# Ledger of designs, part 22: VHH binders against PH domain leucine-rich repeat-containing protein phosphatase 2 (PHLPP2)

Target 1, 249 residues: PH domain leucine-rich repeat-containing protein phosphatase 2 (PHLPP2), of Homo sapiens (Human) (q6zvd8r785to1033)
Amino acid sequence: SHGLAEMAGQRNKLCVSALAMDSFAEGVGAVYGMFDGDRNEELPRLLQCTMADVLLEEVQQSTNDTVFMANTFLVSHRKLGMAGQKLGSSALLCYIRPDTADPASSFSLTVANVGTCQAVLCRGGKPVPLSKVFSLEQDPEEAQRVKDQKAIITEDNKVNGVTCCTRMLGCTYLYPWILPKPHISSTPLTIQDELLILGNKALWEHLSYTEAVNAVRHVQDPLAAAKKLCTLAQSYGCQDNVGAMVVYL
Below, E stands for the ipSAE of ESMFold2; O stands for the ipSAE of OpenDDE; V2 stands for 0.75 times the mean of E and O plus 0.25 times the DockQ between their complexes.

## First folded at step 13 (VHH; framework vhh_gefurulimab)

Design a05 (from z03 with T105E; at its last look DockQ between E and O 0.01; V2 from the best seeds 0.00; counts 0 for: pae O 10.9 > 2, placed apart)
Fold by OpenDDE, look of step 13:
Structure a05 (fold): chain B 249 residues (1-249), chain A 123 residues (1-123)
Amino acid sequence: as target 1 above (249 residues)
Amino acid sequence: EVQLVESGGGLVKPGGSLRLSCAASGFTFSSYDAAWFRQAPGKEREFVSAIRSGGDETYADSVKGRFTISRDNAKNSLYLQMNSLRAEDTAVYYCAADEYELYGEYAESYDYWGQGTLVTVSS
């Protein structure tokens, strides 16, 4: 089961979207996603509508986590077409499926992301981050990459003054500085795994992983949990779009 | 139909001043990010200045302290006040607007362009 909360804050539009399918791939798996366009609501909406279908096709072609996720993001990126030429979006995708490789685990979780959306697993009451933030500020390797490629970095630390993210879906006009290549992590799920939290940039700017886990691990309703996270972020001064999804495992 | 029309270009002596105007029609500038670019003969188009819908301003290093970008919402216009002009400022100056509010110094960040106005700085 899952709960989703999205709040526009002081903004006049919502540029965060999410997908949630508790039944996926003939009912044997589940897929959850969050997308953040920051200033645009178009790409998040498109990704919400298309990315699960792409994933479904890719998992049928490969059982390798890295392969089907990488392809999912690449194909999704390409499918954005003209909309993705100038616009960009952070993207987070969580895929839960039966684990056929590890007899000690019933299910596995694969997480892939570009941009600033992040997933955090609550394992034994402790947060386990499963994502990587691809930004000039938080990823020195990426910062060096774009510098090496002679990107223009403005005073406000943005590639060509557009974005601080070095990995996104869309923004094809900023290729090769902005890439659709995701961070991918996979982990067997165990009895110690309690829940999964998906959140956008605004959420994690205001809540630590530990605080988020502690806030929701005893909440019975996942929707209430998601709302609690957003409300908590707002209480700490979040004025931007904030999105949270809580998946009980 | 969206249209941007630049004006105010002309011949000016080094050290002189000039004010460029860009009149928008078919949309409201105040809701858009806007910018000035310029292209000298034989050179690529380069960023000059931008103003975000929120009012934040940016300038190329080459014009910082000399040029000022502004907008008049009532007139639906963008302006570039150019002071202390130099020979190297000679170029066709273009007004640009971004429909999606993608602020940037990169030309591809902007959707709409004017026809340009020529600024010649010569003694």
Scores: ipSAE 0.006, ipTM 0.273, lowest interface PAE 10.9, mean pLDDT 91
Fold by ESMFold2, look of step 13:
Structure a05 (fold): chain B 249 residues (1-249), chain A 123 residues (1-123)
Amino acid sequence: as target 1 above (249 residues)
Amino acid sequence: EVQLVESGGGLVKPGGSLRLSCAASGFTFSSYDAAWFRQAPGKEREFVSAIRSGGDETYADSVKGRFTISRDNAKNSLYLQMNSLRAEDTAVYYCAADEYELYGEYAESYDYWGQGTLVTVSS
């Protein structure tokens, strides 16, 4: 089960969208995602509507987590077409399936992302980050790659004045500075794995991983948990779009 | 450090042949997929041919039957034999490689790129 909360804050548009399928691929697995378009609502909604179908096709083509998740992002990027020429979106996708090593007793979790949405697993009460923040500020290797390719870095620390993110779905006119190839991680799930938190940049700018886990660990209703995360971020001064999803494992 | 270095470009008349080479270093080339892309002046980069680590070959429709991709894992080298060259084949040719077995026809699938070698087909 899951709970999702999205709050516009002081903005007139909600440019965060989420995807949740507790039963995916004929009930064999589950898919959860979060998409943040920053100033556009169009791309997050397109990804919300299309990425699960793309993943369904890709898992039938390969059993390798790296392959089917990377291809899901690349195909979804291509499917944006003209809408993705000048617009971009952070994308985070989490896929839970039977563990191939012992499918009778456990599941595995694969997380893939571009941009700044993040997934955090609560394992034995402790946060386990499963995603990578693709930004000029937080990723020196990505910042160096962009500089070596002679991108224009504006005074506000943005690639060509457009985004601080070095990887996104869309923004094809900024290729090869902005890339759609995701970070991918996979982990087997055990009895110690309590819940999964997905959140956009605004959430994680206001809550530490530990604080987020502690805030929701003992909340029975996942919707109430997700709302608590967003409300807490707002109480700490967040005025931007904020989104949170809490998935009970 | 990963490096890909193309060579073998030049001027050739229509109907002629040319062989491009790409020397790879800084990684285990035999485990990587590799490809050739090309970019004509003022146009977008386009797929030419790919060869997987297992040896499977893929070609763009425009070059099928004329171009042959190959690899020599002992020499860490990728090759493109280009026969029956046409004016439309004029472009900068790029060598690319990637450790993931992705859709090989998309430039976004490849993390590593060479600097390119110019092929000009002209009378």
Scores: ipSAE 0.065, ipTM 0.568, lowest interface PAE 7.2, mean pLDDT 88
ESMFold2 (binder alone), look of step 13: mean pLDDT 83; pTM 0.847

## First folded at step 15 (VHH; framework vhh_gefurulimab)

Design c01 (from a03 with Y112V; at its last look DockQ between E and O 0.01; V2 from the best seeds 0.00; counts 0 for: pae O 5.4 > 2, placed apart)
Fold by ESMFold2, look of step 15:
Structure c01 (fold): chain B 249 residues (1-249), chain A 123 residues (1-123)
Amino acid sequence: as target 1 above (249 residues)
Amino acid sequence: EVQLVESGGGLVKPGGSLRLSCAASGFTFSSYDAAWFRQAPGKEREFVSAIRSGGDETYADSVKGRFTISRDNAKNSLYLQMNSLRAEDTAVYYCAADEYELYGTYAESYEVWGQGTLVTVSS
């Protein structure tokens, strides 16, 4: 079960999209995703429409979470073709499936991301971040990598004047400075795991992980929970596109 | 810390041979997939050859039969034997490696890269 809210704020376009399949691969698992194109609507919509099918194919080729998630991002990146030459998108995917070691008794969660969308797991009432923020400002190692590769970092702290984000799907003309290879984390799920929150950059710039978990932890309707997160961000001054998804585990 | 260093590049006549080496350090090379890519001036980086941690080899069509990839895990080294060289083989050659068995012909699959060694085929 899930709920999704997306709000344009003061922008004239909604450049955030999401993917939710409570029943994936003939009911065996579940897939959730969030995509943020910053100023473009096209790439998030393309990823929303295609990325689950790519994942479905990749899980048939490997049982290794890191392999099939990385390959899903790499294939999806290349499938953007010309649309992804000068446009880019943050991408976040969460895949829930039976645990490989004992599929009858437990599930596992694998989270993969490029860009600045984040997934936060509520475990025993505490937030557990499962994604990485790929930006020049928040990731010194990524900033150093980009500098070592001789990118131009402009005075406004952007790679070649284009983006502060060091990993994205698309933006192929900026390879190897902007990379599509994701951060991937996996964790087994237990009864202590209450819910999963997906959000774009704008959400997490206005809500702490703890505040987000506390705001939705006891809300019974996941759509109401997702809307509450977005309206809280807006009440704290968010004027950008904001998206939130709450998945009950 | 984590490092790949290429060597063996140089100037060679058409039809000649060169052997490229790549020394790995700072990680367990024997468990990594490894590859050679090349980049000619004004062109995008191009797949040349890959070798899995398990030994399976892959070659671009343009080099098949002329180039041979190999690895020596005891020496943490990757090699490319280049025979019957052509002017079109002129490029900077890069060594690459990754911990996982991803799509080996995609440059984006590889996390670890060397700085490259120039191969010039002329005259």
Scores: ipSAE 0.646, ipTM 0.854, lowest interface PAE 1.4, mean pLDDT 91
Fold by OpenDDE, look of step 15:
Parts: C-alpha cells; structure tokens; sequence
Structure c01 (fold): chain B 249 residues (1-249), chain A 123 residues (1-123)
C-alpha cells in the first residue's frame, strides 16, 4: 500500500507529479515514481503518464536491472527531445519485483534517479538512502566532468545558466553536460524493511532521512504518513512544491 | 477558528432513515475533503463515507447502497443520508475534514473533527 501527498506551498502551481502502481507487469510487481520539473508543470506530468509504459517495455527486454532502468531513462529522455522539450525534470523510479536470484528474499527493489528526487528505505528502523544526486555543488567529480567537457558554468553555479544538476531528463540541447544516466541501486527486500519514502528536492532540503523515517514509522495510514512529511517540511519553512510518497512494505 | 458540528442523531427503528448534518465554520468546506466516521461501543472508529473536493464519493462496504454522502456549498455543510438502518449501525458518527485534499479511509488522514452525534437503531 502507498500514500501520496503533493503540496504547492506558496507557489501558484504544482510542478511535482508521481506515479504509483501497486500492480505492475501483470500484477507481479509494483512501480512507484516521482518527478519534479521545478518551474515546469508539463514535463513532470508527461513523465507521470509515459515512463511506466517505457519501463514495462524495457523489463520485457532485459532482466538486468541496470540495463532496463538505464534504457528506461534514455528512451524517456529521447522522447522528450523529440517532442521539443527544452526544460528538464528530476525523475525517480522504484521498481519492486519478485527476486529470482536470491532464494532468501521474496522481492527485490531497484531504484533509479536523475535530478533531485530521492528514495529512502527504512530498514530495521534506520534510513537507507538509495539515490544519488549529481550536481555541480554536491559532486566534485561530476563538476569536473562537465568542466572537462568545456561547459559554461555561470556565477550561480549552473550549466549554461540552466541547471546545477548534471543528470536529468530533458534539456537535450545541453548534451553532453547534462545526461539522462540514472544512479541505479538494487537490494533484496527483507523482513527488516518497513517502508519506502519517495521525496522531491524540497522534502529532503527540510527533512533529514532519519527525521523522515522517524516521523512515519508508526503511522498506520500511508497517506497520513505522506501528508505528515509534507506538513513537517512546511513547518520547517518549506514554501516550494513538496512531494512525498510512502510505500509500506 | 476551524470547527465542525454534527447534528441529526437520535433513536430510530430498524429499517428507518436518518439524515446527519455537519456544519463547518472558519473554513470553506467545498475546498476540503470530507468524511463520515463512526464508533460503536467497544469498537474502533471506522470509515463510513467520504467526498473529495472534486465531488468523488466513496463508501464502506457495510453501508454501500444504503448511505449517501453529500455537500451543500451554500450552507457550508456536509450530510449523510442513512436509509435502511440496522442495529449494527448504532454508533457515534463523526464528521471530519482535511484541507490537503487527501482522499483517505483512515481516521488519521483527517485533521479537523466534530464532536460527534449519537445514532441508535433499536426496536
């Protein structure tokens, strides 16, 4: 089961979207996602509507989690480019499926992300981050990569003044500085795994992983849990779009 | 001050009908998700029905086909029409609302609550 909360805050529009399919791939798995277009409403909505279908096709082509996730993001990225989309979006996908490789685990979780959306697993009451943010500010190696590629870095630390993230969906015209290459992590799910939290940039700017986990561990309703996270972020001064999804495992 | 006040509870015979009202003050009800919950003696509070700000309705299986949730925006009120009442419908009925427009069937999803109104179904 899952709960989703999205709040516009003091903004006049919502540029965060999410997808949740408790039944995916003929009911064998589940897919959860979050998309953040920052100032763009259209792009996250488009990804919400299309990315699960792309994933479905890719998982039919490969059983390798790195392969089907990488291809999912690449295909989605290309579709955006072909559609003439000039803006970018953060994208997070969580795919739960039966684990055929580990007899000790019933299911596996694969998480892939670009941009600033992140997933955190609650394992034994402790947060386990499953995402990585590639940005000029947070990743020196990535910053060096784009510099080596002769990117124009503005004073506000943005590639061509557009974004500080070097991994995104969209912004196809900023290749090769901005790449649709996701961070991918996979883990078997165990009895110690309690829930999964998906959040956008605004959420994680205001809540630590530990605080988020502690806030929702004892909440029975995942929707209430998601709302609590957003409300908590707002109480800490979050004025931007904030999104949270809580998946009970 | 945000407030919900239920009314319309009372004693009714099995097979009878009753209409509950919930008056909101301090906020616009139509912008909120709203729900009815009930709590019978010795039992946990349970979901009865909800209506989203967009108008979508949902019902617990136990009341589906018998109860109808509705809203009057002009009166800033929520209603529960209860038909074909049964002894097992005896409970305190609560009105609830949430401004974040989260559609839930759990009590903890709702932020604002009324004081409740007692409905007794007995011969």
Amino acid sequence: as target 1 above (249 residues)
Amino acid sequence: EVQLVESGGGLVKPGGSLRLSCAASGFTFSSYDAAWFRQAPGKEREFVSAIRSGGDETYADSVKGRFTISRDNAKNSLYLQMNSLRAEDTAVYYCAADEYELYGTYAESYEVWGQGTLVTVSS
Scores: ipSAE 0.019, ipTM 0.443, lowest interface PAE 5.4, mean pLDDT 92
ESMFold2 (binder alone), look of step 15: mean pLDDT 85; pTM 0.865

Design c02 (from z03 with Y100W; at its last look DockQ between E and O 0.40; V2 from the best seeds 0.00; counts 0 for: pae O 2.5 > 2)
Fold by OpenDDE, look of step 15:
Structure c02 (fold): chain B 249 residues (1-249), chain A 123 residues (1-123)
Amino acid sequence: as target 1 above (249 residues)
Amino acid sequence: EVQLVESGGGLVKPGGSLRLSCAASGFTFSSYDAAWFRQAPGKEREFVSAIRSGGDETYADSVKGRFTISRDNAKNSLYLQMNSLRAEDTAVYYCAADEWELYGTYAESYDYWGQGTLVTVSS
């Protein structure tokens, strides 16, 4: 089961969208996603509508989690380009499927992300981050990569003044500085795994992983949990779009 | 500064052979996946061949049996031996490197590119 909360804050638009399919791939799995277009309202919605279909096709072609997830992001990126989209979006996908590799686990979780959306697993009451944010500010190696390729970096630390993230969907005209290459992590799910939290940039800017987990561990309703996270972020001064999804495992 | 520099392009007759080279500098090339792409006039850039850091090779169906990709890590170089060339092989050929070690045949999988070398196959 899952709960989703999205709040516009002080903004007039909601540029965060989410994907939730408790039944996926003929009912043998589940897919959850979050997309953040920052100031772009269209791209997150487009990804919400299309990315699961791409994933479904890719998982049919490969059982390798790195392969099918990487291709999912790449194909989705290309589709955006072909559609003439020049803006970018953060994208997070969580795919839960039966685990055929580890007999000790019933299911496996694969998480892939570009941009600033992140997933955190609550395992044994502790947060386990499953995402990575590639940005000029947070990743010196990425900063060097784009510099080596003669990117224009503005004073506000953005590639061509567009984004500080070096991994995103979209921004096709900023290739190869902005790449659709996701961070990918995969883990067997165990009895110690309680819930999964998906959040956008605004959420994680205001809540630590530990605080988020502690806030929702004892909430029975996942929707209430998601709302609590967003409300908590707002109480800490979040004025931007904030999105949270809580998946009970 | 990271650089990829292609060479070896030129004019060749159908059925002829050509060897392309790509010289990498500014990074540990041996740790990267490498690939050749090509772009014909009016067409999208397409995958030709790739070689993983581990040595595994992949080829587009259109070049299988005719092209051979290889690398020399000591020289930080990538090669493409092209045999039995055809008119449809005419394109600018690009060398690419993948830092992230992702699987795929898409150009977007690669984050470093050369400037390309022109291969023209004509009678």
Scores: ipSAE 0.239, ipTM 0.646, lowest interface PAE 2.5, mean pLDDT 92
Fold by ESMFold2, look of step 15:
Formats: structure tokens, C-alpha cells, sequence
Structure c02 (fold): chain B 249 residues (1-249), chain A 123 residues (1-123)
């Protein structure tokens, strides 16, 4: 089960979209995603509409979760076509499936992302980040990669004055400075795993991972939990689009 | 430290031949897919040829029959034999590699790149 909240804040557009399928691939697995276009609503909605179908096809082609998740992001990036030439989106995708090593007994969670949307797992009451923040500020290796490829980092800490994100789907005109190939992590799920939180950049700028986990651990209704995260971010001063999804495991 | 270093580029007349080499280090080359891409001035980086870790070869239609990709895993090296060169083959040629079996014609599939070697086909 899951709950989703998306709030525009002080902006006139909602440029965050989410994907949730509690029953995916003929009921065998589940898919959850979050997409943030910053100032564009077009790309997050395209990804929301298409990315689960791409994943469904890629899972048929490979049993290796690194391969089918990477190819899902690369194919989705290509399918953006002209819409993705100058526009970009953060993308976060979480896939829960039977564990391929022992499918009869347990499930695994695979998380892939580009950009600044993040997934945090509550394991034994503690936050476990499962994604990577792809920004000039928070990832010094990505910042060095972009500099080594001779990109201009403007005074406001943006690649060619466009974005602080070093990876995203779209923005093909900034290749190879901005890359679509995701970070991927996978973990088996156990009884210690209580819930999964997906959030966009604005959520995590206002809530620590520990604070978010503590706020929702004992909330029974995942929709109420997701709304609580967004309203907490707004109460702490968030004026931007904010999105949160809480998935109970 | 992962490193790819191209060599063998230069100036050649139309109809001539060149052999490009790429030396790989800092990883187990034999387990990686490898490819050649090229980029002419003002154009996007273009797929030329790829070779899987298992040896399967793929070619862009524009070079099929004229170019041959090969690898020598004992020497951690990738090669491109280019025959019957044309003016439109003028470009910087890049060596690329990736650990996973991703779509090999996509430049975005490859994490590791060389700095490129210039091939100029001119009279």
C-alpha cells in the first residue's frame, strides 16, 4: 500500500509527478516512481505515463537488475525525443520483485535514480538512503567529472547556467555534461523493513532522513503520512513544489 | 584508475586505410563491452561499431563492409580497421567501454571514454 502527496506551494505549476503500481507485471511486483521537472510539467508527466511500460519490457530482456534498470532509464531518456532536448527531469524508480536468488521466500527492492529525487528505506527504525543526490553541491565526484569535461559552472553553481543536477533524463543538448545513466542499488527486504519514502529535492531540503522516518513510522494511513511530510516541509518554510510518497512494506 | 587511450589517427587520402587502437587499463577489459564512436564538427556523437565481451560485433550501416572491429583481451586492447575511407569519415574517434550488457549503439550506455583520436580524410 502507498500514499502520495504533491503540493504546488507558492508556484503556479506542479512540476512533480509520481507513479505507483502496487500490482505490476501481472501482480508479481510493484513499481513506485517520482519525477521532478523543476520548472517544466511536461517531462515528469511523460515519464509518469511511460516509464512503467518501459520497465515491463526490460524485465523481459534481462534478469540482472542493474541491466534492466539502467536500460529502463536509457530507453525512457531516448523516448523523450524532442521534448527532452532542452527540458530535463529528475527521475527516481523503485521496483519490488520476488528475490531472484530465492523467489519462494523473499522480495528484493531495486532503486534507480538520476537527479535529486531520493528514496529512503526505514529499516529497523533507521533511515537507509537508497539513492544518490546528483548535484554539483552534494556530489564532488560528479562536480569534478563535469569540470573535467569542460562545462561552464556559472556563479549560481549551475552547469552552463541551466541546472545544478549533473544527471537527469532529457537535457540532451547538454550531453555529455548531463548524463541519463542512473545510480542503482538493490537490497533484499526483511521483516526489519517498515516503509519506503520517496521525495523530491524540496522535501529533502527541509527534512532530514531521520526526521522524515520519525514523522511517519507510527502513522497507520500512508496517505496521511505522505501529507504529513509535505505539510512539515511547508511549515519549515518550503515554498516550492514538494512531493512525498510513503510505501508500507 | 580506469583509462582508455586511443591512437592511430591521422591524415589519409580518400580510399586509404587506417587502423585505430585503444589501450585499456584499470579494469578487467575482457568482461566489458567496448565500442567506437565518432564526432564530426557540429554533429552529435555517432555510433560506429561495438564488440561484446563475448565477441559479437555490431556496425553502423554507413561503415559496414569497410570497417572491422576487433579486441585482444590478452593485451587489453580494442581495434578498428578502417578501409576505403571517405571524406565523410572525417571525425574524432572515441573508444568507449561499459561493464553491463546495455544497448550498445547508445553513447549514453558507456561510462568510460577515451579522449579521442582525430581522423582526417582529405586529398
Amino acid sequence: as target 1 above (249 residues)
Amino acid sequence: EVQLVESGGGLVKPGGSLRLSCAASGFTFSSYDAAWFRQAPGKEREFVSAIRSGGDETYADSVKGRFTISRDNAKNSLYLQMNSLRAEDTAVYYCAADEWELYGTYAESYDYWGQGTLVTVSS
Scores: ipSAE 0.546, ipTM 0.813, lowest interface PAE 2.0, mean pLDDT 90
ESMFold2 (binder alone), look of step 15: mean pLDDT 82; pTM 0.842

Design c03 (from z03 with Y106F; at its last fold request DockQ between E and O 0.42; V2 from the best seeds 0.63)
Fold by ESMFold2, fold request of step 17:
Structure c03 (fold): chain B 249 residues (1-249), chain A 123 residues (1-123)
Amino acid sequence: as target 1 above (249 residues)
Amino acid sequence: EVQLVESGGGLVKPGGSLRLSCAASGFTFSSYDAAWFRQAPGKEREFVSAIRSGGDETYADSVKGRFTISRDNAKNSLYLQMNSLRAEDTAVYYCAADEYELYGTFAESYDYWGQGTLVTVSS
């Protein structure tokens, strides 16, 4: 089960969207996603509507989680067409499926992301981050790549004055400085794995991973848990779009 | 450090031939997919040819029958034999590689890129 909260804050648009399917691919798996367009609502809505179908096709082409997740992002990026030429979106996708290769685990979790939306797993009461923050500030290797490729890093720490993110779906006019190829991590799930939190940049700017896990770990209703996370971020001064999803495992 | 270094570019007349080489280092080349892309001035980088780690080859329609991709895993090298060259083949040619069997015609599939070698086809 899952709960989702999205709050516009003081902005005039809600540029965060989410995807949740507790029953996916003939009912044997689940998919959850979060998308953040920063200042645009168009791309998050397109990705919300289409990425699960792309994943469904890609899982039929490969049994390797890295391959079908990467291809899902690359195909989704290409399918944005002209809408994705100058607009971009952070994208986070979590796929849970049966893991028949590990007798100690019934399921595996694979997380893929570009941009600054993050997934955090609560394992034995402790946070396990499963995604990478693709920003000039937080990823020195990505910052160096962008510099080596002769991008201009403006005084406000943006690639060609446009974005702090080094990877996104869309923004194709900034290729190859801004890349759509995701970070991917996989882990088998066990009884120690209690819940999964998805959140956009604004959530994680205001809550630590530990604080987020502790705030929701014992909340029975996942919708109430997701709302609590967003409300906490707002109480700490968040005025931007904030989104949180809590998935019980 | 992973490196891909192209060589073999130059000036050639229409109808002529060139052989491009790409030397790979810093990773297990034999387990990687590899490809050639090219970029003409003012145009997008476009797919030329790819070869899987298992040896399967793919070609853009515009080069089929004229270009041949090959690899020598013992020498950690990728090659492109270009025959019957045309003015439209003028471009900087890039070597690319990736660990996974992604869509080989997408430039975005490849993590590693060389700096390019210029091929000019002109009378």
Scores: ipSAE 0.702, ipTM 0.877, lowest interface PAE 1.2, mean pLDDT 91
Fold by OpenDDE, fold request of step 17:
Structure c03 (fold): chain B 249 residues (1-249), chain A 123 residues (1-123)
Amino acid sequence: as target 1 above (249 residues)
Amino acid sequence: EVQLVESGGGLVKPGGSLRLSCAASGFTFSSYDAAWFRQAPGKEREFVSAIRSGGDETYADSVKGRFTISRDNAKNSLYLQMNSLRAEDTAVYYCAADEYELYGTFAESYDYWGQGTLVTVSS
């Protein structure tokens, strides 16, 4: 089960969208996602509608989680380019599937992301970050990568004045500085795993992983949990679009 | 600073052979997946071959049996031996590196690129 909350804050648009399929791939798994277009409202919605289909195709092509997840992002990115989409979006996908490789685990969680959306697993009451934030500010290695590739970084810390992200879906014209290559992590799920939190940049800028987990661990309704996270972020001064999804495991 | 520098391109007759080299600096190539891509005039950049950090090799169907990718860790270099060259092999060849060893033949998965070396196959 899952709960989703999205709040526009003081903005007039909602540029965060989410994907939630408690049943995926003929009921074998589940897919959850969050997309943040920052100022772009259209692209997150498009990804919400398309990425699950791409994932479904890719999981049929490969059983390797790194392969099918990477290809999901890459194919999605190319499709955006072919469609003439020049805008960019952060993208986070969480895929839960039966674990056939590890007899000790019934399910595996694969998380992939570009941009600034993050997934945090609550394991034994502790937060386990599963994503990487691909921003110039938070990833010195990526910052160096784009510099090495002779990207122009503006004074406001944006690649060619467009985005602070070093990886995202879209912005195809900024290749090879902006890459659609996701960070991928996989973990078997255990009985110690309680819930999964998906959040956009705004959420995690205002809540620590620990605070987020503590806020929702004892909330019975995942929707209430998601709302609580967003409300909490707003109480801390979040004025931007804030999105949170809580998946009970 | 990370840098990839291709060399070895040139003019060759059909059926001929050529060996391309890619010298890496600023990072340890052996820790990366490495690949060759090529871009022919008026065409999109396409995958040619890749070698994983673990040693696994992959080839485009169009070059299988003719091209061989290899790596020299001591020299921090990547190579592409091209045999039985055809006119359709004419392109700028690029060396690329993937830091995170993600699978795929997509150019967009690679972190670093060279400037390319021109290979012209003509009678």
Scores: ipSAE 0.683, ipTM 0.846, lowest interface PAE 0.8, mean pLDDT 94
ESMFold2, look of step 15: ipSAE 0.678; ipTM 0.868
ESMFold2 (binder alone), look of step 15: mean pLDDT 83; pTM 0.846
OpenDDE, look of step 15: ipSAE 0.630; ipTM 0.825
ESMFold2, look of step 16: ipSAE 0.603; ipTM 0.841
ESMFold2 (binder alone), look of step 16: mean pLDDT 83; pTM 0.843
OpenDDE, look of step 16: ipSAE 0.423; ipTM 0.738
ESMFold2, fold request of step 17: ipSAE 0.699, 0.702; ipTM 0.876, 0.879
ESMFold2 (binder alone), fold request of step 17: mean pLDDT 83, 83, 83; pTM 0.846, 0.849, 0.849
OpenDDE, fold request of step 17: ipSAE 0.676, 0.661; ipTM 0.842, 0.838

